Miniprotein binders against a7ua95r516to809. Designs and how they scored, part 7

Target 1, 294 residues: a7ua95r516to809
Amino acid sequence: ASLSLLSISDLVPDLQFIFFWMSNAIEILYFIQQKSPAYMQTIELMDDKAGSKESLLSATISANEEAMTILEEVIMYTFQQCVYYITKTLYVVLPGLLDCNPFGTEPSSEQCRRAAGVCVCAVCVMPEAVRRVVSVFQTTSDLLQQYQVHSEIQSQMFAYLFFFTNVSLFNQLIDKGPARGWFQRSRVLQIQASVKILLDWAKGAGHNHLAQKFFAKFCSTVTILASPPQQLSQMSWKALCAEHPSLKPVQLHRILTQYQLMAELGPLPIWQPSSEDEAYIYRTVDLLESFENH

## First folded at step 3 (miniprotein)

Design G14
Fold by ESMFold2-Fast, scan of step 3:
Structure G14 (fold): chain B 294 residues (1-294), chain A 103 residues (1-103)
Amino acid sequence: as target 1 above (294 residues)
Amino acid sequence: SAEELRKLAEELIRAVEELIRLAEEKGAPEEVIELLKEALELAREALEALERGDPETAIELLVKAAWLILEALRLLRELGDPELVMKAYELLLEAVELIERAR
């Protein structure tokens, strides 16, 4: 079956207009700030007959404040529209990252190999599923640069996109992982390699700080699951909590239980929760992450 | 260039005309329509100023048009029609772009 996945490329024309509007809305705020003194000066140069000057000055100040509020709402609206379309595309392509195999894929391009002698191009080594995710982030970065969107807004957008990606991947792994075999050691190592490619892209794009902050939970999960049995079995519950502070007790307990089952470590629990955490390891309401910002 | 400024001015005029048509179709308040028609006249005068090589007068006229468009946007936002608000916002962006390019 050849179902065309929603591609970020399909959204580029619509995103271009929204980014253009957002960027220029920010510039309008600066335009108003720059031109407001000139209008105020014009009013102050008027003859003050029957209080007309003072009334007009007050009206101008009020009008400027209302205009700024309207522009701020429009900026927020356009930002939310961009985030909506980009995250909708991400949601479709992210599950593929959990199913791809970066180790088993030979460079598929004979032309690439012959031309280079040794194929070193990203296209030849990056799984297609990872390429689709990277393409969404790269296209977003390109559009933000093309329309010269303010750096603070660029950081805010990637903060949200990384937050969304982390929550989506974590929830899918925890919720659907057992049924899909994603907790098997070989599959976890494949996931770890795919995630590293994504994080390397983020570092290269200048977003290392945001990636470290917002991918912490998923990275902790994959790190634990990829740990050798001898190493992991020697760590106490408290040591694991200290090394992985982003994980809630119920999340850590679920991850360790899956690890124990997949590694054939027997039916008796190896990792005993601390007395402080014992009450929290069964709080199922805390198992999956919310897409709402906290 | 002079040719680019003329093209942007013509695009702005067409955008104002389209917003007036849409506003009238949707029954926007008479005050909004009057503000947009005044902005349209100023935009046409600005194009004439650009065509005779007077960008300073054109900028003054476009700044006045931009303030009228901003006032129309404010009133349309209170009305709550998102299509009219987005169109008015886009129009304001086009006016500001032309002003900055003309400088």
Scores: ipSAE 0.000, ipTM 0.168, lowest interface PAE 15.8, mean pLDDT 76

Design G15
Fold by ESMFold2-Fast, scan of step 3:
Structure G15 (fold): chain B 294 residues (1-294), chain A 103 residues (1-103)
Amino acid sequence: as target 1 above (294 residues)
Amino acid sequence: SAEELRLLAELLIIAVEALILLAEEKGAPEEVIELLKEALELAREALEALERGDPETAIELLEKAAELIKEALRLLRELGDPELVKAAELLLKIAKRLIERAR
């Protein structure tokens, strides 16, 4: 079975097991860090019986180094495994976020039969595609809380997950957006509403600062594409670069070109790149983001 | 170093328990699970020996546990599950280093 075909619920037993390893290794690591200084002080204060104190001190230092190395290897391994499983699941569910409509619910066959006799407008609820993404983040948060993983490790986990999500969504929108119609205004507004649901979840979970930092590029892109023509046409290239520093010149140029076409503003370029940026708008190697954070 | 040996023995116990759970979840052969359960029992007895100030008995028990873990690793390599193999390799490293440290 392929990990990319599994839902987050299918991975919970594996993730629980990995978090169990990680949590216990972290606890032992902190215990050694806390107790080692006190034990070393005790040795230092002991009476020396013909050099036994020096041998004990040296042995204690070596044992601590070995134990720390083993624990760090366990923590690193388990962290990498969690990231691997979670990002594989995210990779499969994220494209659906760009295609879903958060302003309505798709009618089931049963609901269609009911609607034929009773015209009930479905209330706005979280689309299944958005729910799948939120479920991945929520399950991760629940497992980290269940195993009492230290807050710093939790922050590192969500930093990476938000980074991955941002890169994946941005790349898909830029690369496939024109062919999929994702730059149409109605679709952009749907994407913006879906992203807001993810950002609101992150804020509620205590990760607002991480979400703002790591979603900056995708949020800038959607913000520009959702801007009214009157507002955006008043902005210079320099002003747009200042408001959206996360976007590279080639990325901003591609976004503005798509906006101009979809807003039917005519064939002439309205937003002229600065002389300094002109050379960089053709750097296609910088168009898509890397999944590796250097 | 009695406190450090105790901590490393507790880490080994936790690691064996974790591998047993992973092996059961993945449907590893019963013979592998039995080997790991026997190693767990030996590791717990080794911890008790260390707590009583008897590192010689602890080393003897841990060496037996390490042989069982080594046999489990051999069988897991034949299965070809990289996650189980890597976990068993880490387990064996922990056991060997604890033995070396207890000498």
Scores: ipSAE 0.014, ipTM 0.359, lowest interface PAE 7.5, mean pLDDT 78

Design G16
Fold by ESMFold2-Fast, scan of step 3:
Structure G16 (fold): chain B 294 residues (1-294), chain A 103 residues (1-103)
Amino acid sequence: as target 1 above (294 residues)
Amino acid sequence: SAEELRKLAEALIFAVELLIILAEEKGAPEEVIELLKEALELAREALEALERGDPETAIELLEKAAELIKEALRLLRELGDPELVKLAEILLKAAKLLIERAR
């Protein structure tokens, strides 16, 4: 009951326990791989009759392979539990990212200064809503490092967390955006700035490639919505599809329809779907993303 | 299914044997070694029951083996050897998985 009100900090003890199990299972796989030769040597040193020794060696090899299978299942189970708790926390904090304003009024947050003859603006101070999302990712990274979880597993973890975040944000924006006013240009620019802070964190953490891959759909959506009307109205349906391949025809059509309404643009023939895509703009079952689809 | 259960039981037997060898090498208390040897014998009897097509008896034997492994784990935590504790925890998880699949 209380779990949807918990911060990531409140979940750390439970996550530590699950990461402990996962790390230990991985380490025991390594240990069995390293110590299996010593156990086999113990059998080989037996002054035993032919047949008994060979039977025991064969049985030990088979049992070793099966033990590794069990450990792999434990690793998968603990990974799934970590993902469950972390994504449940993310689900609660992610909508706040769409409502926050990273353009604060504090003097230190939005100052422009000269650097080498070029005007350089200071980085925006991280809003509380963005900080909550970053805290989930940072705590996950810290726990994976604390328990020395193998780097491939770390990459799989962040791939899924970025996938989940992308789907959650995209679905929230498309489904609730019209009613919440999120398609207004000023709001879109705030969303874009907040997302940039999150992506900058990912880059700093060494996950830039994963973030680029798994955030593509939401980033494409925000990029289109943040485009000036003069620039966007010059791009054809074909050009937009080519530049934003992560978007399905029904998704792109919905985004352009909302953009047209918010910018008070008349009908634009250039945004008419190609004959190839025309049937697909009515596939409402494909509008929102599934958490099961990559 | 029957083949899968047999393989899982063989894996559990191997893991218990490995833990006994490592515990003896590290000088674990005789009480711990005795608990693990009893768990090993029960696991072997459970494998025989599975081979005879008697999963109900195998489940009872594995539940007893799991309790012994759990007690050994408690004592190994007091000893403070992380390798022995890790392996014992994996053994307990493996025993529970085998019980669940045998049902």
Scores: ipSAE 0.007, ipTM 0.201, lowest interface PAE 9.4, mean pLDDT 76

Design G17
Fold by ESMFold2-Fast, scan of step 3:
Structure G17 (fold): chain B 294 residues (1-294), chain A 103 residues (1-103)
Amino acid sequence: as target 1 above (294 residues)
Amino acid sequence: SAEELRYLAEILILAVEMLIRLAEEKGAPEEVIELLKEALELAREALEALERGDPETAIELLEKAAELIKEALRLLRELGDPELVKKAEFLLKLAKILIEAAR
């Protein structure tokens, strides 16, 4: 399979062991949690046999606390190990997503060209760089499903992975974007299309709510950068803040400043905050600094 | 690694004890309870082997425990209680994980 040939493949045997360990520890913890209340209640309902009831209650509490502590440590350790290895792999493949062109990808097979349908065409045009990122998420989903990990833990893992991906992409775009040409409008549109493929995968996998929540900042940033300069110049600072609530005013100001510089705009139309808008931005900075220091 | 194997063995012992209590509460056949109690004793012996640095003996004991758990699972499936079946399946999985980890 093509999935077994990607970089994540090297880690699959180790991940299988860790996921299997984690899954079973979680199930045993739930088993103990479900049975403990019933057993405790049984002890509480015993007749007044002074000493025996108190002894059984104490022993049950001690045994359950020891078992739960061991299981929680195992679950926490294995969860952290899974996240560590998966995010380490993501970190390596994520920059490619910012550098690929989904609009220039041609169907490589005659099957894709013959069947010009919606679903088949979409699969055929996925760039290799996007496929590598999707592959990491798909492998994670497959492992969670294969080892029957509870849905709550599955949601927690994808929440973490989406959060990591969002932060990593945002930091790379802001830090390296100017030097790599990623702030050019044509490149931003390519990034937007690539991100949409990733978000569409998340929706198909049942994680739409998590993806919308944890990708909000990066999506807002890309949306701003993809906007025509003329459109941005017509919007008030208040309107821009209202359209992008996931961005702090300071972050939005930095993005817009970088965009104006990178867009190589003439004297008009250039978006420029009013005196009132600037006062709002600086007041927000002062408040954030005050809260951080206190 | 050795610390991890010890934790897995302790978890297995606790899981077997809890399944025995659940099976007794639900009136499972005495044969099932006897199989689980024998598996519990083997799991305890395996933990002792791991603690003294003898994983080969632990693997042998755990393989025997896994066979007993497998037989108990077969009987529990015939009984048709989904909760007992699910708990026994996870117990068997845990035993197999510990066997592979000890190798």
Scores: ipSAE 0.000, ipTM 0.210, lowest interface PAE 13.7, mean pLDDT 73

Design G18
Fold by ESMFold2-Fast, scan of step 3:
Structure G18 (fold): chain B 294 residues (1-294), chain A 103 residues (1-103)
Amino acid sequence: as target 1 above (294 residues)
Amino acid sequence: SAEELRKLAEVLIWAVELLIRLAEEKGAPEEVIELLKEALELAREALEALERGDPETAIELLEKAAELIKEALRLLRELGDPELVKYAEMLLKVAKLLIERAR
């Protein structure tokens, strides 16, 4: 199948089967965990015929352990498959979020910049690109509820989806942003507004704490880039590090360098790295985030 | 135990149906599709046997289904599609679990 034709709606029938599989495997695992102690107690109450009771008990323990191991593998596999298909869909739609305009005007317009300075305006409409991302999260939530997947598994799935989204958006902004003009103030304000729509969705869905944890890096980046020059120029490197602990020195340095260029603050270094961080601002291997949890 | 076996059999049936759909969409050989369809029919017959309290017949049917899935897996490995291969490997694990729990 073609990636250009891929949508979350197209994946729903296949995802329904995988979610059903995962849900049933979880229920069976729970059943074995709950019934095993009662059966073990029954064996312990039987007459001991020269060690036959001990043999049966040992065999039962081994059989239950093997069954649980296989079910855990099935649960992990189906969870990974759900995450794989959902993140594959996210990967296709996420770049659009960096180019969309939630203010309904061209990025260069004065109206756009003024609207971004106010929390809400009558012209604000959810862009198609933002709607596509929200649709993926909402469909995932709907499927988890439809198949009655335990809340802990729901939290793990959204933790990974938010982690993936954060890494994808951060890496695209940092790596491709200069060439795409995404560090221009009008674009940054549009990105900030679009991100707020995603965060508002997460809060409404009961995932505010996960969103705060896993979007921290991208949110810090956008917050710094959207700061007024008067405010940002008064903050020291140490103050910025304290306020944005998710950012590595090389990442913060790259963000501030881009901000300085866009704000035309001149060639003099305004934000001096601390002596502790100076050696790390040039570690290019730490610039982009890994999609692997470390 | 009866409820556990019914749920495992339903999971196996759902999973085989999904693999058939994915294999068809990816243009897998007709031989693979036919092996999986035969395994699906055996899995459905095994569920019926479990529902009437005949685990011995269910085990025999599931062992035959597992062999068909194993042959389909061999052909899918030759095709070289890692997604279909992993899915078929997982089906074998589910079938084996169901067989062992039915004993």
Scores: ipSAE 0.027, ipTM 0.480, lowest interface PAE 6.1, mean pLDDT 79

Design G2
Fold by ESMFold2-Fast, scan of step 3:
Structure G2 (fold): chain B 294 residues (1-294), chain A 103 residues (1-103)
Amino acid sequence: as target 1 above (294 residues)
Amino acid sequence: SAEELRKLAAELIFAVLELIILAREKGAPEEVIELLIEALRLALEALEALERGDPETAIELLEKAAELIKEALRLLRELGDPELVKKAEELLKEAKELIERAR
């Protein structure tokens, strides 16, 4: 497939063009929003000869509304194109994050120093797979900065990229995790360490709030799976639901069932769902997340 | 290529918008502004058609946009502002080039 050959570096020239036009459209929109009141005031102060003042004011309002609508559509189009190409690249590199080992003793791709703008610790090495994901986010940040894209648009872009990453990782872990052995505690700890590297990058880039919000589901999943049996056994179904509100009952039940099946640490208590949640647990159609907001 | 055509359409949309803003600043007649706004709307619809893989519809929409730009240029020449005339001439050229490449 054509998707298999994409890298973020290959897309930079096309992305630069799209970011350029998006930035220009945003600037023009703000110019119109700021200057429109002054132009209307100027018209209101004009002599009203043969009713031309009212006609001119009406025409100016109509023209400004149409121009703003078109600019908003151009901004939306360029924004969606950027998101499309960036998420297309993320789709290819994200599965590698679930299979890498950041606890390696000799890093093949990274050294114990700053790499790609992110610190690498002695215990946690940035694997090549994590570096590829970080590179996509860093390149996006660099382009937004280069073209001076408004901070609100930057936040919206990273909100969507984090949302996409969260859904992609969660769905892969839940759907393919059992067959791939990703639910084994040692593998979960590796995944947790890799996710921490991504979250640390996001914090350093000024996106900590967005990362915490949009990674909540995957983080909850990894947190539960990485929990010691002693800690987890002290929590009721109600307590787990309260601590992890981002998880649907069917998702929480699947995670806890997998925790029990992969428990190399001994038998665990059976968590009993509420009567209300019990019917929902058996609806597999609700297990995986949609890339559309529900 | 399809991607190249979409980029050229986006550039055309921006150029029309830039001319609208400049024309308003220079006090161009309401008729000129209305022609350019309609051309902008058609250019955006053409871009949507290209995204759907429908270049025939895009060409029809761009041809209508080019006629509106041509009429706006005629009126701007009567107004006699050299900057607006130059911008409109460049815009019409860009529209025609995009139509020819889409064919």
Scores: ipSAE 0.000, ipTM 0.211, lowest interface PAE 15.1, mean pLDDT 76

Design G3
Fold by OpenDDE base, second read of step 4:
Structure G3 (fold): chain B 294 residues (1-294), chain A 103 residues (1-103)
Amino acid sequence: as target 1 above (294 residues)
Amino acid sequence: SARELRYLALELILAVMELIRLAEEKGAPEEVIELLFEALELAAEALLALERGDPETAIELLEKAAELIKEALRLLRELGDPELVKKAEELLKEAKELIERAR
């Protein structure tokens, strides 16, 4: 099946199976961790009949360590599988977010039309491209809640998904943006509005801090590009570096160079990199974000 | 709560596994070990039924598991190992308590 046809709904049965095992493994691991001290104490309180106590204690420790190791492997494996399937779905829907016009009157999804009334829920008023991205995150949230996955694992899952989303959107914007016209102010404002809807969803879902942290690079890029030429031309390189610390010098330089070309601005001495940053602005290897740094 | 039942089912599964280990270490008859493994499988299926929101099926599976544990206990009593008998009695008690709470 072509990657283009894969929806999150098609993966739900497989994800349900994986989340079931992940949740159960976490609970069993937690149970062993909580009960092990009590078992050890119980064995320690047993009468030392002829050296059997030490052997039993050692055997119990070894069995618990082995069980915990296996459970940790199951948790890691199931977590990785969830991430793989969910990110595969995100990879398909994320490009649509950059091309989305959130100010267009495209009618809300057919699914809410089946209820005899205009559904004014936050999801129904979302542009279709934004709704598809939000649907991946919402489905993930719903599955994590359904299977009562530990809150820390939920946070790690969303941290990775937001990281992946930021890297994907940032790299696409930097690499393809000039050619696709995404650096045009009107298009940037559309992207900014679409991202705001996603961030508002993340806030409503209780992931505001994670979203702010992991979307920082993409948000900074969009904020710079959305800035009026009159305003941005008054900001020095140093001021922009200080305001957007998530951007590497090479990234900021690329953004400003493309902005200058798009806005037909002459050379701006105020945007000249510092002598300290001058060596780094040519490191094109650092321009795009890596997916491996998580 | 459904969560409590799930934890109790997990406790039962772990207790069955420990009894199997102990039975193997003591050289219990293969028939006892097979009964306990079948009980373990039924307990795992009961956990799946609970996750599906089907407590009726879960209870039925746990009842079958309890009968297998009871038969294993009978055989262990015939062997006369007091430690295995005690552990199997505790396991059967836990299984019955789980069934009562699931009802």
Scores: ipSAE 0.006, ipTM 0.244, lowest interface PAE 10.0, mean pLDDT 84
Fold by ESMFold2-Fast, scan of step 3:
Structure G3 (fold): chain B 294 residues (1-294), chain A 103 residues (1-103)
Amino acid sequence: as target 1 above (294 residues)
Amino acid sequence: SARELRYLALELILAVMELIRLAEEKGAPEEVIELLFEALELAAEALLALERGDPETAIELLEKAAELIKEALRLLRELGDPELVKKAEELLKEAKELIERAR
């Protein structure tokens, strides 16, 4: 074990220290990658034909490969720790996003009841539930910037966070949505507005492409549910699939069937999923229980 | 053991995401990208199964993910890009190793 590996093992889930060590490992790796060619060039310019040059070159290559392997392991483990604890925090706040009303500008009744008449109630520009999710992303961005983590690693982290958010929201909407009334068009419009706040934040943070890519499935689902029934009934199944390539045919069929039942639409053209599509079932358990003991 | 399995599953997820990025950068066929995204979703579901202490479900999901990765590898070999083929081979090895350790 190296000194860096020992210090990481001793850390509690403290994101600041984990980011610090990850950043240091990345910088050392970058230094070795940048300096290695110059050093190899220096060895190569040595004009000793005694075989000593060959031995030194071989030893340097071996030492650099060993150091890079250790640093890559440290970066991987610290990255995994960061992602694990950030997504654990994110999981706790995500369900609130599906239950909030972003069209409201007044604080909750509870907040107004606590407020003394001497001060006006704070006007909420963004629902607290959405603000909590944005705060997780903003804190992550701040830590990445504070420790000057390379842009490629930043992109990988947000790609994963957006992917995790998409999967979590999609599964909750599909599995619990019908029972919780989330498929009602008015509720879907609220969800759509809340998601737009997240996407706007991502665009402002320079991650628009990643957000568009990794939120595609959830965005497609919300777009379908927010569409007027008449518009959906006029589209061919081929056109619906082409409009929403991020949804598997089985998933699209399920969404349309549930939407039709709750919106009391006229019969939609129903496409039967293939046996190949039926082989893919995407389902996840309640994540709250998964994170309870950590 | 349980903590190690979760880290290996997370590593697999990140490796799939990296292969998707590289495949897109090199203009791989849409079919390959779709297979890898399906594998990514199954790997994420497997991570959640491991997190709740259900390794049997995780193994089933990872086996499906491995089949998708194997099909993506087949198509990438036809494309003939050595870097994409090597990354896909490494990814398939990681998936099989995780399955074996989960058992």
Scores: ipSAE 0.246, ipTM 0.645, lowest interface PAE 3.6, mean pLDDT 74

Design G4
Fold by ESMFold2-Fast, scan of step 3:
Structure G4 (fold): chain B 294 residues (1-294), chain A 103 residues (1-103)
Amino acid sequence: as target 1 above (294 residues)
Amino acid sequence: SAEELRKLAIELIWAVVELIELAEEKGAPEEVIELLMEALLLAYEALEALERGDPETAIELLEKAAELIKEALRLLRELGDPELVKKAEELLKEAKELIERAR
């Protein structure tokens, strides 16, 4: 019951009304933007007293600017409301992805096995926790399509949702990961598989470019943590910074420190920060990502 | 057929799991377990690709899994446990068989 109350499906009726009004506002704004130049040209071609024509043009410009401002505010408000409710739902379901909860997807009739502390199930291609996240994205896509929301607004919506997901997952992993065992290699590999399911969904939905852009930080983190010790120990700090430009020095340093602990590696000189970056690895205020600043 | 490829992929997943369990039971190096776990995840991704009708991506993923299994086999041969070596050889054969059937 309580988990059902936090699902995206519980918000669908409210979201339908918000998307309906957003779609209407976008259509009206688009109509004004497309038709206004033709109407203004018609006024400009009219033969009349200069003062009369100028007055009509001024009045029309003023009226159009007011209408556009109101419509933009309506679109912004409805967009913000959709984002708020959808991200609130995402925030509740996202930590489950990091727990790699294959137990939640245990099949009733199939055999499951545990290997290296991870539950492996032949029919559990998409863990329940991952399916919940995908359901939020799919429901959002379905609603945007149902109400014929412009592709530009759809792209902005998914850009924000991917940004939010990336920040939420990254912060959870970095802040709570050590205590929760999420840096254990078996868990990292499962997290990588779960993230790939999300990225594959995004690709199928036509949002591959946005997913690659906005998941960069979390993907870099998981990629580093999933790297074999033999491969990663041969990469210098400079090489890692070049390959993972989305990571701040303090973030990369924290990730490498966790990797050293989990792989039972001692300190590696090759992973010492460059002289230019050394001061920045101690900027603890930059460790976690902000949900502000898109 | 798509159904037959899906069935073979599921069989491959179970074979990887069996080898991981046996390797853990016999105290194989952590490096071997890590290679096999990575191959297992690639096999799951390949199954997903087959289920969505993308055999080309599945082949790429399975080829990566086969390379990891081959490296695990090399390390297991150094260890000298004949049961682990035999299981790893059978697993590599199953992976290659699925790749060929998917082509």
Scores: ipSAE 0.000, ipTM 0.186, lowest interface PAE 16.4, mean pLDDT 77

